# Designs tried in a protein design chat: miniprotein binders against o43075. Part 5

Target 1, 293 residues: o43075
Amino acid sequence: MNALNKIPFTRALYHFSRFRSFTTSGWIMSGHNKWSKIKHKKSANDQARSLQIGKLSQGIILAVRQEGANPELNMRLATLLESAKKISMPKSGIENAINRGLGTAGSEGSQVHFIEYEAMHPSGVGLIVEAVTDNRARAASSIKHILRNHGASLSTVKFLFSKKGKVEVNLPPEKRDSMKFEDVLDDAIEAGAEDIVNRPKEYIDEEDEGEFLILTEPSSLNQVAHHFRSKNYEIKDSRLIHIPLEETAIDVPAKDSVREDIQKLIDDLYENEDVMFIHLSILNSHFLPILDE
Below, E stands for the ipSAE of ESMFold2; O stands for the ipSAE of OpenDDE; V2 stands for 0.75 times the mean of E and O plus 0.25 times the DockQ between their complexes.

## First folded at step 3 (miniprotein)

Design c4 (at its last look DockQ between E and O 0.13; V2 from the best seeds 0.00; counts 0 for: pae O 6.2 > 1.5, placed apart)
Fold by ESMFold2-Fast, scan of step 3:
Structure c4 (fold): chain B 293 residues (1-293), chain A 83 residues (1-83)
Amino acid sequence: as target 1 above (293 residues)
Amino acid sequence: SPEEIKDLRKKILELIRRVYELKDEGVSPEEVFRLLTEIWRLLLEVRRLQKEGLSPEEAEELRDRIQELEDKVEQLEEKLRQS
């Protein structure tokens, strides 16, 4: 299916049942942070969909305001529009969000703000909470309240992370069986990528995750994303990410009570209407899914 | 030389195969992912230097990094054998 599958391995070397547990991880609000999920309930599902539509709307407004309304030139907008289509967001809602981003709506409600909240959990895990909101006072009050309920306090934590650009891609469908990993590496080098990661199929949990993860300098993100798109790769996601520094990242075992405490905090944060993404100073939290226990 | 690059590439591809065997034998996804990311980073660097030209010093550094990964993989293989 991809360049990785061109290496001379037999199917006997791939044990899918060992990784079946990853497919049982709950609904994840953010493909960027694998520790986020919403528990499935009938009433909660209707509320969760309404919440997700609201967040997508705010994200579209911000993306359009920053880089314009053409999804061919605005990779973040293209990704958000694909997500909106997958949850069957009404076309009128999408059009309204785009118009608000362009300023054509002309109302106070058309303005949104991007804010990062930095916090430290008592366990030593640092958090960067990304919010997009049309009401900064509401967002600050609500997010601080959630953090306090879980013992976390606002504090500078960016020193625990390295800021990178991230592009998730799939091989072009037409070249799926003909493209070799050397070809992918060449495209990455030409694009100016810093690193490339080939995900095993079993580790792809979300629709915004690709077979290849490309890491870039933050300032090179759009350049690299456009390069891969020009080569007919399918872009699954393109955005900035805070990657934990290896020397200070915390390794949280599955059976540690800290995992449950952090997961509860993350769940509460993602239920907030203004919270878009959460970055954790936990090893590989930016790429590995949470295991359903 | 082209022969040196071919040898480095051969060792890296063998490491990928061994890590996939570790994956199938039940090594944690976290460990497998860390090893694969480091191996793919080496493969990207080998390819980059293949295009730019590989110095003897760069070749030695790559051999050292490959040996370090081989040692880590071997340690995990021995732990599995004892299980």
Scores: ipSAE 0.349, ipTM 0.765, lowest interface PAE 2.7, mean pLDDT 78
Fold by OpenDDE base, look of step 4:
Structure c4 (fold): chain B 293 residues (1-293), chain A 83 residues (1-83)
Amino acid sequence: as target 1 above (293 residues)
Amino acid sequence: SPEEIKDLRKKILELIRRVYELKDEGVSPEEVFRLLTEIWRLLLEVRRLQKEGLSPEEAEELRDRIQELEDKVEQLEEKLRQS
């Protein structure tokens, strides 16, 4: 029984929604690590793997296109390559993705596009759905269909968010037993981080998520990520995210049915091959792991 | 002085340690969070002042804020010892 199921989602979220910053308390909420969710899907292991490989491929292409093919300089690429290694993605697939990102793949191959879909759920929760696709028309049709199925509509919601850097890290393996949160906090401050959250182990997928989530200014993301890497932290993720503004963010819905509806929407979105990440205008949702049911 | 800022930072980090110990000893998550939030604000301020410089007045203010937190933490520690 996954430890996640022991704390009522409602209680954890409600208790933690009051935690505006610097929380050492674990959040249970849906939606940020696409990989963990696919892994836990009871569907045929092969289909889940194929979906993961496809998403990693698209992610690699985009990462390379944005910041180049050097994983020492491109932390996002480095994390994607590690993820690819974990799922035993074929080397040829990785190479093909890198080459497509560089535009050197011999086929004038379909350009990969990054698209953000902005939507509003009937609950008042705003969503930004990040998609990476070689077929904009397909992605648009599919994502809009999912949104409509859950009563969500396209709406401008970026004003509910601030763009930030996010670095997810685990402790250095050699210091796992000796290192305290204070040390991590000190490292975060030294790195020039804006905030740090410790996510309780019971609320994270240890394979795909970091125990610590570090927030940065967008321009400081790479610097902070490299600082943690230089201190032998395990970098689980490094990316730009949309953080809900405290002034306009909604609390986690107190009503179970509303939470379930939002969760189902998020689940269906993450099952889509083109969807890469989902941001919610729920207070502190950016600290939350994906709800593994 | 840079040494003064370093000392203030050290004191703040010690407060963090003490607050986490309080958490482990059963202080409410809400109180722990409140304290940690206040401490984090102090750390951010120390970081700012490390870059901009520390005036005597700012140093005094920081010392006062640190002392207030130390007093709060000590009160909580004492309550735990008496329970």
Scores: ipSAE 0.016, ipTM 0.363, lowest interface PAE 6.2, mean pLDDT 77
Fold by ESMFold2, look of step 4:
Structure c4 (fold): chain B 293 residues (1-293), chain A 83 residues (1-83)
Amino acid sequence: as target 1 above (293 residues)
Amino acid sequence: SPEEIKDLRKKILELIRRVYELKDEGVSPEEVFRLLTEIWRLLLEVRRLQKEGLSPEEAEELRDRIQELEDKVEQLEEKLRQS
């Protein structure tokens, strides 16, 4: 008859344990960082490093192709070069990737192809799979095989998306304890951002993702990224993405088996060495982080 | 007016705090993201209108959107009390 003990120690401990160890298995990862996904694989660490170098090379090729080889003007390239340094990617590999991105008519015998595969999952979720490959036949065959294994099929789905720029940032280190949300909002408005969301730290991979996710018009991506950089924010990611149109996006509930099926599909696709990014027509999927399930 | 903007901003910031409390109590990440996304869009819009000026129609629309979010947050808070 202890009415004053409405929260016993055992229940408080369970509540903290659930908070500390909350499951992320219900999250849908759209447009997420491919090398973050690779680092979460335990099998064959040497194999994983080789695959990670390959995907970094593909990222560099694409970034250079899209925005040029000057990292002062190409923030995405600058971020990729920092990642390459962290894993000690050989200088010759970096130079080769940059040269391939600059290529005029490609190399004799080997050409880099930038391909978007559009697909529909039986649940009604559309997928855009971005691939960078020197072998179109291999990429098409393997990606179609993975899609077929999950009941998905190639289908035109780009009408379910709009193209946006995405910038992810952390607060400037010297201002972290003094900066208010309004200061970040002002910086976003001055930069020309379309949207900004602060994400709880528990929901992001702090190594690869930023606390603030900023959306931009595609043509404003570099301008917005440079503006935040000029204010000494830490840039974690800067790239073009496909975001779901809210009018047609699928709202996948936390316990829906569809989420599990989609997560397995995107995991299998990211294991493919030609796959760079995956975009889903799931409501708010572009805000969800990459987490280890 | 400056008083209207201050009131709107205060309500929105309180919503952010309440959503973080819901997160700490175990509400799903998907639901937290739905709320944060809408709240931060609203916060950004209020900040823009503070600089450009706020019409009575815009103020009423913002107040309605805030109320809708407050209702959603309240519903989740009630579910937690009943669990």
Scores: ipSAE 0.512, ipTM 0.832, lowest interface PAE 1.6, mean pLDDT 76
ESMFold2 (binder alone), look of step 4: mean pLDDT 84; pTM 0.809

Design c5 (at its last look DockQ between E and O 0.02; V2 from the best seeds 0.00; counts 0 for: pae O 8.3 > 1.5, placed apart)
Fold by OpenDDE base, look of step 4:
Structure c5 (fold): chain B 293 residues (1-293), chain A 83 residues (1-83)
Amino acid sequence: as target 1 above (293 residues)
Amino acid sequence: SPEEIKDLLDKIFELILRVWELLKEGVSPEEVLRLLREIYRLKREVERLQKEGLSPEEAEELRDRIQELEDKVEQLEEKLRQS
């Protein structure tokens, strides 16, 4: 009986204790940084690395384009730069990505586009596929091909989601043994967060994931991220996400075959160079990493 | 019985698929969302009872609720055919 870590979130102002149960079904869910999935591919280390570098480059370009090139102000950029450093991305590649984001790269480089593809899987699971591409036609063709291969079709599914901010953090290294979840909860409340979840250790990729997921209003994302940074938390990720609505979220599929089919779809999507993130209309999927089996 | 619960879950799954087809056929997302809320509430109840055990009376009640939802979906499907 895998202990459902029920974390009671009591917002001091709203007496509603939300008990969230994580299902420890071992099912690999989308909603994680694409980096982890690429690392665990049994494919040749060089191809995986090249794909990671490419995606980092695209991510950096987009982050800079959206919020500027200052990593002190752009938390998304800061996290991407840290990830780039971890994989030993060439400095020239990082600089080129920043310059492309600023539009200052002397090559009239192809404009990078952010695109969300909405799809429905035959199981009733809705998907939002975030793509970052310099070739919209290529991305559309490739993503639609993958979706069709798994019986999924383009469909309006955003109504199954709410847009939120997500900050992923690890405890300050100096406080790792002394801080409790309650302390992190207090910090989240002080920051103006909506919710906080402690990920089970089994669901943490130490390299790419935060132990704590903090949910925010979209407009509060940067404020909350900066608050945690000011308290010396390690910021693993900071982004806007689509959170499945609790009332329509599908539970993790009970049938192994359905889980496998969705997993294969997710895997194939994450193999695509233009795909950056996948959101599922599965309950708590936004809290679960892509677990490598 | 485990078989009865499975049958209920299979019916719920089929109902979900029908509701998604309604969306593709041009039913409003708002109406689809309302139906899905009801269906998923029922699904969670069945899944709870799968763990706790299902009485014959509970099974009958659940079947009646599924049938009510099926009837609602059928009414929407018929409206689409007439439009």
Scores: ipSAE 0.015, ipTM 0.280, lowest interface PAE 8.3, mean pLDDT 77
Fold by ESMFold2-Fast, scan of step 3:
Structure c5 (fold): chain B 293 residues (1-293), chain A 83 residues (1-83)
Amino acid sequence: as target 1 above (293 residues)
Amino acid sequence: SPEEIKDLLDKIFELILRVWELLKEGVSPEEVLRLLREIYRLKREVERLQKEGLSPEEAEELRDRIQELEDKVEQLEEKLRQS
């Protein structure tokens, strides 16, 4: 029935050379430059590390359940394992998470669930909160409590977004100094990608962010990720994302109090043990441009 | 004038909140998206003119477009009241 409205499966390639992922940077907190990054100083402590290990464990279980235990074939698992090594997660913990994902340790009580919570903030900003949890009731209760603390309520908001695949990559080490952007574009075209974003290195501050962000149709994500892997690129992340529709996306809220509350909401949500990712209906929240005068 | 721009933006913000209430009350996501697209296009135009300067003719056009959107939202609100 939707065949009459089916978008031609023709790949389009666009270049954006100055964008930045919003989801981990606190970008909405700039009072004088709405596209400047606020660098958050966070002291690492045992509680923060324990939270990160818990989230990585849940992510590994889910990734293994979805695409198997071989990191050569499962790009999401490969990136999660790299993150686990960088924070020195115990090898026994990694092995236990893989075994739980395979179902070898378990029953239904060993399972994790992927849940998306949709919410609206009083400012008109829509949120999609991705959770991975082994306790649906706890996740629902705690996330709803955080939303209520900020005046946000559950509401259908997915229609404000377009679902896309993203692959974050770094250039092959041996070709780092010889490869130009045009070469990356050629590889993206061969892979069937829709778009490429070139991220300046000074704005790469998270382990899952690469120098190039490759956008794909959702159904093409694995094809594109494997193609870049076959060309010896370093895969930093491979996942589905919700990109706000440009026509209905809110620009960064002008009122300082609104920006502060949204940032606090985001921070509170990410401190929750079940929350993995947050999508905002703020213009370019995944791909904020750096504005010149 | 700065006051005129503020009035336009306040009305637009009110419209956005009203459209979100329509969604909560059961208006289709497709219809809500259609309304939000038009409202946000208008908001961007007001913000552009805030930087470039707003003529009396442009202010009148913007007020007319806001009124058209207010009328559409009111029609949907009225349908909900009659249910």
Scores: ipSAE 0.000, ipTM 0.377, lowest interface PAE 11.3, mean pLDDT 75
Fold by ESMFold2, look of step 4:
Structure c5 (fold): chain B 293 residues (1-293), chain A 83 residues (1-83)
Amino acid sequence: as target 1 above (293 residues)
Amino acid sequence: SPEEIKDLLDKIFELILRVWELLKEGVSPEEVLRLLREIYRLKREVERLQKEGLSPEEAEELRDRIQELEDKVEQLEEKLRQS
């Protein structure tokens, strides 16, 4: 029962009879990683594979930087290595990405920097932009430029967020017809997770999104992820995120121009080669989209 | 004050275990999750006041909130015994 004493904080909403719409229409999930934007680009097979390898390389670098190079202790890395095998990513590319995450890559002298930019949009929405770059000056210049174009400015906003672990899972395939939400909730409590969110199926678009989002304290992320793996759940994603605090999160109607302005800003940021993840101080933005598809 | 904080957190963790048992005994997942959310909201408030300092009035209010949750849990436990 030791796992229950480490259940981390945040909120979530569950409605079995109201599963089809969780909030107002037109919501989009903030905190989308770069993979979502890459999927929307229609490209040739060779270019698509090259972009997927680049996406996995960047993800491996980040995962190793955050949690180390041991896949047994770093569930995000383990998941990324499985994806790398599926697309036949060369071993040399994997080793290079791991070394870059550790800071040992680039015997030619290149260095990789992990940077968080904090910004405030004029609407009062705070942003945390996570970047991975080999050129600090380029990243800073381009990200500041994008922010200024949208009226946003660098500002301390971390106080609007709580850092949490996130594990995205699908039910074990052999138990899909027999398992209910209460079984997943039981497993989450046993693992020491803080919260569980059942994602509406119409919002499961990306490879790294699952039927259930499990929230943890940051230090418990890997133990919770391993617990779900030991129960044969399919792990779709495992990483640290910033969750908007309920007390200060903005709840803006879906058709408000503010949401459209924010969407344009995050689209521009994600098109930047150095931007990995964006977190927003918008209510429920960590698991629901902001706009209708 | 540190002793009060520890006592409050101990009661909160005991509530989590009792709510988990309610789930196993057949209480609806919706009721269980609602109780868990209230418990974690209180846990966050206790931890905030640990850093800011806990007044006697705030301590009594938190104890009352915990007692309300304990009463809700006991009521559900009693309903299970009746069935």
Scores: ipSAE 0.233, ipTM 0.691, lowest interface PAE 4.3, mean pLDDT 76
ESMFold2 (binder alone), look of step 4: mean pLDDT 86; pTM 0.834

Design c6
Fold by ESMFold2-Fast, scan of step 3:
Structure c6 (fold): chain B 293 residues (1-293), chain A 83 residues (1-83)
Amino acid sequence: as target 1 above (293 residues)
Amino acid sequence: SPEEIWDLLRKILELIKRVKELRDEGVSPEEVRRLLREILRLIKEVFRLLKEGLSPEEAEELRDRIQELEDKVEQLEEKLRQS
């Protein structure tokens, strides 16, 4: 039935969706909600730091299990290790997470699971909640409880999104004063990227956001990320994301009560220890400003 | 039946494109949002029926709802042309 539900729907969407080839378009719809990041950035208490360390530990274990312990070859691990160092995560904690991912502490130590929960909010906004957990039952129970508290229910919503790779980059430190947008664009074309967006500095809200957002086909993510690394760009993040389809994304105004309801749901989800990332089918939440000429 | 569902999806996606063109040409943001929300409800219903199976009665109901939206969009397009 998955074939009937997903393959035919994908064909229809592809046929009528706006074609996107490599472009300098300044407007990008991101799968990541900036509203939820603001709450975490504001938190400075010990509980918030402990939660962040716990999530980083789970992320490191998963990244090592999937692609090995060498950050030179594993871009996801490299970005997680930079985040861990930035918040002064103890070296022993980092080493323990790497060892658990390798299974050197025993098979049990490497048993983290990546799970995606799909849900629909009463407003028609779809959510994809990425969780990494060592306890599937606990994660399922707690996440479903949060969803129910906000009127959201489990529902198939991946048809509202397109799966893409993203690479967030900053200019090479030695070339910050000399490198123009056209130079970054040339590097992106050479790497095989699908799109590039210049994010104004005032819109860089989190450590995992760079001055340039590079979009890729999922299968090209590692190729593109390694190319930018080879050119000495600072890689801020490299991951798969779910980008809302323009055709079905909901435009939620800033003053709409629905936006406040969704923001509260997102905030509650990110406070859960197993939740790593949330993708929303919202049109206006993730628009970046049009690039200057 | 599957071919029938594709026809419905094609019409819905074309409506989204037309509604976005209305937005770009200055039609009320409130009207545009209302139309998009109604289209989203149709997409959710079509997806539900793809998973659960589509009866002839359900297909006819979807066709009628799509036609109503097409008529509304066409009226707005005509009004815009006359402006």
Scores: ipSAE 0.000, ipTM 0.120, lowest interface PAE 19.1, mean pLDDT 73

Design d1
Fold by ESMFold2-Fast, scan of step 3:
Structure d1 (fold): chain B 293 residues (1-293), chain A 83 residues (1-83)
Amino acid sequence: as target 1 above (293 residues)
Amino acid sequence: SPEEIKDLLRKILELIKRVRELRDEGVSPEEVKRLLREIFRLIKEVRRLQKEGLSPEEAEELRDRIQELEDKVEQLEEKLRQS
């Protein structure tokens, strides 16, 4: 096995990255003077973009409500704002989401809720589905429907995971030639990190993946992310994550039919407007910390 | 053996917890940093041997290094209790 196998990739992270890639760029590539092709691609791209903007809007509202409107102090908000810029979300839409989170956008005030749904797949794989929604009943009903279509059912599964904070970082460009792993390790220790994983640049495939993955206690997430930002690191992602426990994680081979079944379930869940992130109790499909690999 | 690796990792994780408790109780940042750096070096070594296979000699050396860190942490814990 090569270096890539030392850093297992999570399916949840893979699919979340796909959401962020939904843009109107495909619309531009629709072809010349072909109305039916342009119309179809425009409709599909507009729907995908609308879904992504809706999810980002709900995420921004929640992030602002939880930790305020200052991206320098609220690393989750900073990450969401970068995602919004990458998909060219209108500034008015971003401002409206921030104002709604602050409760200043209007007297109507929207209630946004963070909900975790726990489920078990027939294969024994546990799932934690993160949803952000303004309608709890709709979210519960639609997510349960998707789970049932794939034979999965609501069940307590958090005992299969360890809750951690993660911060994905790149070295400061100006220090790339001078900083060694030991220097990054020193910064991680000063920040109060729990663990650090070095990912070779050749194996960084997703936009929300960095050269280093910093693991934290859940309560220390913002402290650690802020410290790295203050040292001029590029923050690629900052969020809470459920890491499978090695003792109970299921090893699902790439060619196993179970993997295809689970992939279809994940895809269906991510097409839901309320679903933000999915965690799986699978050893090979989840990111496990490997220090200074 | 896989159980040997698991035991080594359990001891290292306990050391991290104890060192973080020392940090929270006011032990010097430099001392905490030195201890954590050595602990992270141990984790790296255990992960390397997990991939390559663990010899009895290597397991003995890792246990000895863990014991040295446990002794150092215990000394700091004792000093803190006497303050």
Scores: ipSAE 0.012, ipTM 0.258, lowest interface PAE 9.2, mean pLDDT 73

Design d2
Fold by ESMFold2-Fast, scan of step 3:
Structure d2 (fold): chain B 293 residues (1-293), chain A 83 residues (1-83)
Amino acid sequence: as target 1 above (293 residues)
Amino acid sequence: SPEEIKDLLRKIFELIKRVRELRDEGVSPEEVKRLLREIWRLIKEVKRLQKEGLSPEEAEELRDRIQELEDKVEQLEEKLRQS
């Protein structure tokens, strides 16, 4: 098979271009990329790791505050703890974040806030930037500054999206060769999911992304995630997501200049300590890389 | 009947396979999403009727919807073959 839009070929070209470029480095963007997936030349490995630890700490505090400290009952906390383990975050740092989230006597730290910033890029691409911060003024100032540097401005853009729940899963290890798509589909139907997408293996970041993307009503997210965990699936991510509406979504992969401009904006946003996730009004950005030749 | 439900599910699973092949061959992501969404709705409806019982009118509606999807998939496959 010689499909022109195979991601491994596109990724190889981008990795080689990045390696030979002495001014900018980056990775193929995806609407599913979290802060930890984007590596930019501006950040050294130690700085990148420190940034990831800071974001994970804030995420853990928020997750515990919202749904408690038991990762068996709190799927968002469970996935954040797994991410913390993968980057070897100090156990003391994890424990401190959990205690801050619980508000225990003797816990220290600022109140953590969840904020969404809405913006429009000159290309017509709308952005929703999720921030978790202990300093609202710093977050607002720095995020607005980054947006302005790329010609983007604050604007109401939620009308370009539909709010859904998203659960990313891998098959149970023991059943990898025995389970078929119809088995996964049946589990999704029983869980009360709205849709299921099977990513081609080439499009999967094995470290952070699941083979199957399960879409839900926002209120059903936890129910669906717990169902898949009870069936021994590996949960790679569980979150609310803004899915672009087809009528207004931009087909960025077809135009290189817009593609590069958006990539640079997204990279700069994820380098910010308060930015946790970005939603783009780009066609299929919620399950495929937006950079695809 | 159980045999009729099984036949409907077989056709739907074959459509899922064909739509995923179209996705891998570079068919419009919007078109793939629309087809998968409609297939998902069909599976939910078949699963519901499997438990509640399937009327002749419901069976005919499901067959018609499957045929419409098969026709759309065939058109997209033909465009890929000609390209």
Scores: ipSAE 0.000, ipTM 0.225, lowest interface PAE 10.7, mean pLDDT 74

Design d3
Fold by ESMFold2-Fast, scan of step 3:
Formats: C-alpha cells, sequence, structure tokens
Structure d3 (fold): chain B 293 residues (1-293), chain A 83 residues (1-83)
C-alpha cells in the first residue's frame, strides 16, 4: 500500500532540493526557459533555429557592449558563446555579433536595448518578460498584442518577486567520478551561495541549464560564478533571475483550460524575436513552453 | 578542536542526507528549502569558526542549533510515517 507518498526511483539520484512540476516528477525552477523548443516540420525547424540564432546574436551584442569581448572576464558572454556552439551557430555570425558589440569597423547597426515588461494574467499569474531589441516600439507593440490575445495586460508585478542571482554548473570533467554532492555543497558555501539544487541530467531541458543550480544574492553573482569557474566547473549560465515570493505566489491553476492558456501565452511570447526570458509568479511550478511532442 | 569541528560537519552532512530523503518522500518543497537554507547557514558558521577558532561555549551553541534542526527533521519524518 502507499500510505506514505514515496516515489520509486530506478536510480539513486543526488537531489538537494526539488521543485514540483506541472507533473509531480518534474525538476525545473519556474521561469527558466529562454527559448521555445518547438520541433516542427523541416521548414519550421529552420525558422525556429533562425529565431534562436537571432536571439543569441542580440544577447552577444548586448553582453559585449556591457562587459567587453573577453569571455574570461565576461561570464554572460562566455555562456552565450557556449550556447551558440551547442546549436552550431556559424562562426562568422558569432564574430559579427562580437564586432557589433565592440562597435568595430563595418557593422554599426541599430543599438540594442534591454527592456523588462511586467504583466498580469487574468488567473492572477504575474509575468516579467525580458526583451532585447533594436526597436523598442516594435517590441512593445508586439508583446502587448500577444498579452492581449490571452487577456493579459501590462501591470506592475515586480513586488511579487525576489531578485536573485543564479549560476548553472556542470561538474569538472576530470572530477566527475570522484566528486560527490557534499563536495559541490562545500564549494557553493565557500563561494557564498544561498542555495543549491541538484538537477538530474535527463531533466536538463535548456542549453543554459546545468546539473546544479546555484542561487546567490544579486551582488554576489559574479563572485560565486568566478569561484566555480576557478574550480574548473563548466558554467552553463550566470544571470539575474526573479523568484516568486512565497506569501504572494499562486499555485499552479487547478483548471486545465487556464493552465493550457498560460502555457500557450508563454509559447507565443517565446516565438517573438525580441523575447529572451520569462519569469512567472507560480509557486513550485515547472510550467514550461509546450514542446512540439 | 579539529575533532569537534569534524563532528559538527558530520552531523550537518547527515542532516542534509535526511532532508534529501524527506524531499524524495514528498515533503513540501518550501519546507525542504527552508530547512536546507538553515543548514547552509549553520555550515557556513561552522566553517568560519574552523578558521577563527572554536570555543567550548560556541561548540555547545552549534550543537544546540543542530539539535533543533534534528528535532524538526524528526518531526517531519514521524508525520510521514503516520500519514
Amino acid sequence: as target 1 above (293 residues)
Amino acid sequence: SPEEIRDLFDKIIELIRRVKELRDEGVSPEEVRRLLKEILRLYREVKRLQKEGLSPEEAEELRDRIQELEDKVEQLEEKLRQS
């Protein structure tokens, strides 16, 4: 009998903290997706890849402009370059994006801008939409239109969230067989991290997700990221993130039609060329964009 | 002493293992997160005192804090067994 709510595992996984998914067995912090992973017919696949390359290009331009072209000193650039390599982005495209960020000869295009849009869905779910765009008016108009299609509207929602730093890491290749969770935990505490989450590899859904998610104070982000890099961890991502406050976060909506509408809203937003990241005020949710499977 | 600090670390590691089991058995993610943050804060304090020196009074205070966390974890373990 199942008097205790025990989950049978086929393998002993080293978990530190688990966030409840839309299904009870999921393992992703809400608002982690950067890109739609829609898998369509070949022509749509080409379009999806083109969209992802365009977003990476804009991200690289912005990262270089903010902190320079040296990946050793610019952790955001380092992770974007790794993402670009993972999807086989052409080297010429990467070089062009870096050169545009530096403002070097031949490619002074329109300036890119980082914008956060705050919105409220009729279900009470708050959204923070991160956009990088060379056209503020186009981005505002198109994002507002997508929101309206789902009954959502622009509204102040940052008070529903806490701002944190996150560092996504994989174990150092040379230490994969010898390093245990306690060793990772020690490195995290030494670096000044607030929390650590162990994510099984089969649940890593994005190129920017690692086996361990390290949470930090916003001001400690670079310190923690550099500490892990100095220990030869593979850094998958390093960025600021908005995490729902417990007292105002809502549970995953009980009604299937509401959950489906929110998922479709997220999918529609990520199909927009300017949208980079979405944060949701859902408590312990792994509410991710619908994959085409 | 180095032996006392090792004992404190051993107890903290055991607490992490037990909290991990509670998570795997379906305890609230919020409760698990709360316990883990408290354990991490405690681990950081022990590590600081390892470098700065640990008095008998400080060792007793840390043992008391570990015992409080052990009691909370035990209460959750009992609640799972009775559910």
Scores: ipSAE 0.000, ipTM 0.234, lowest interface PAE 10.6, mean pLDDT 73

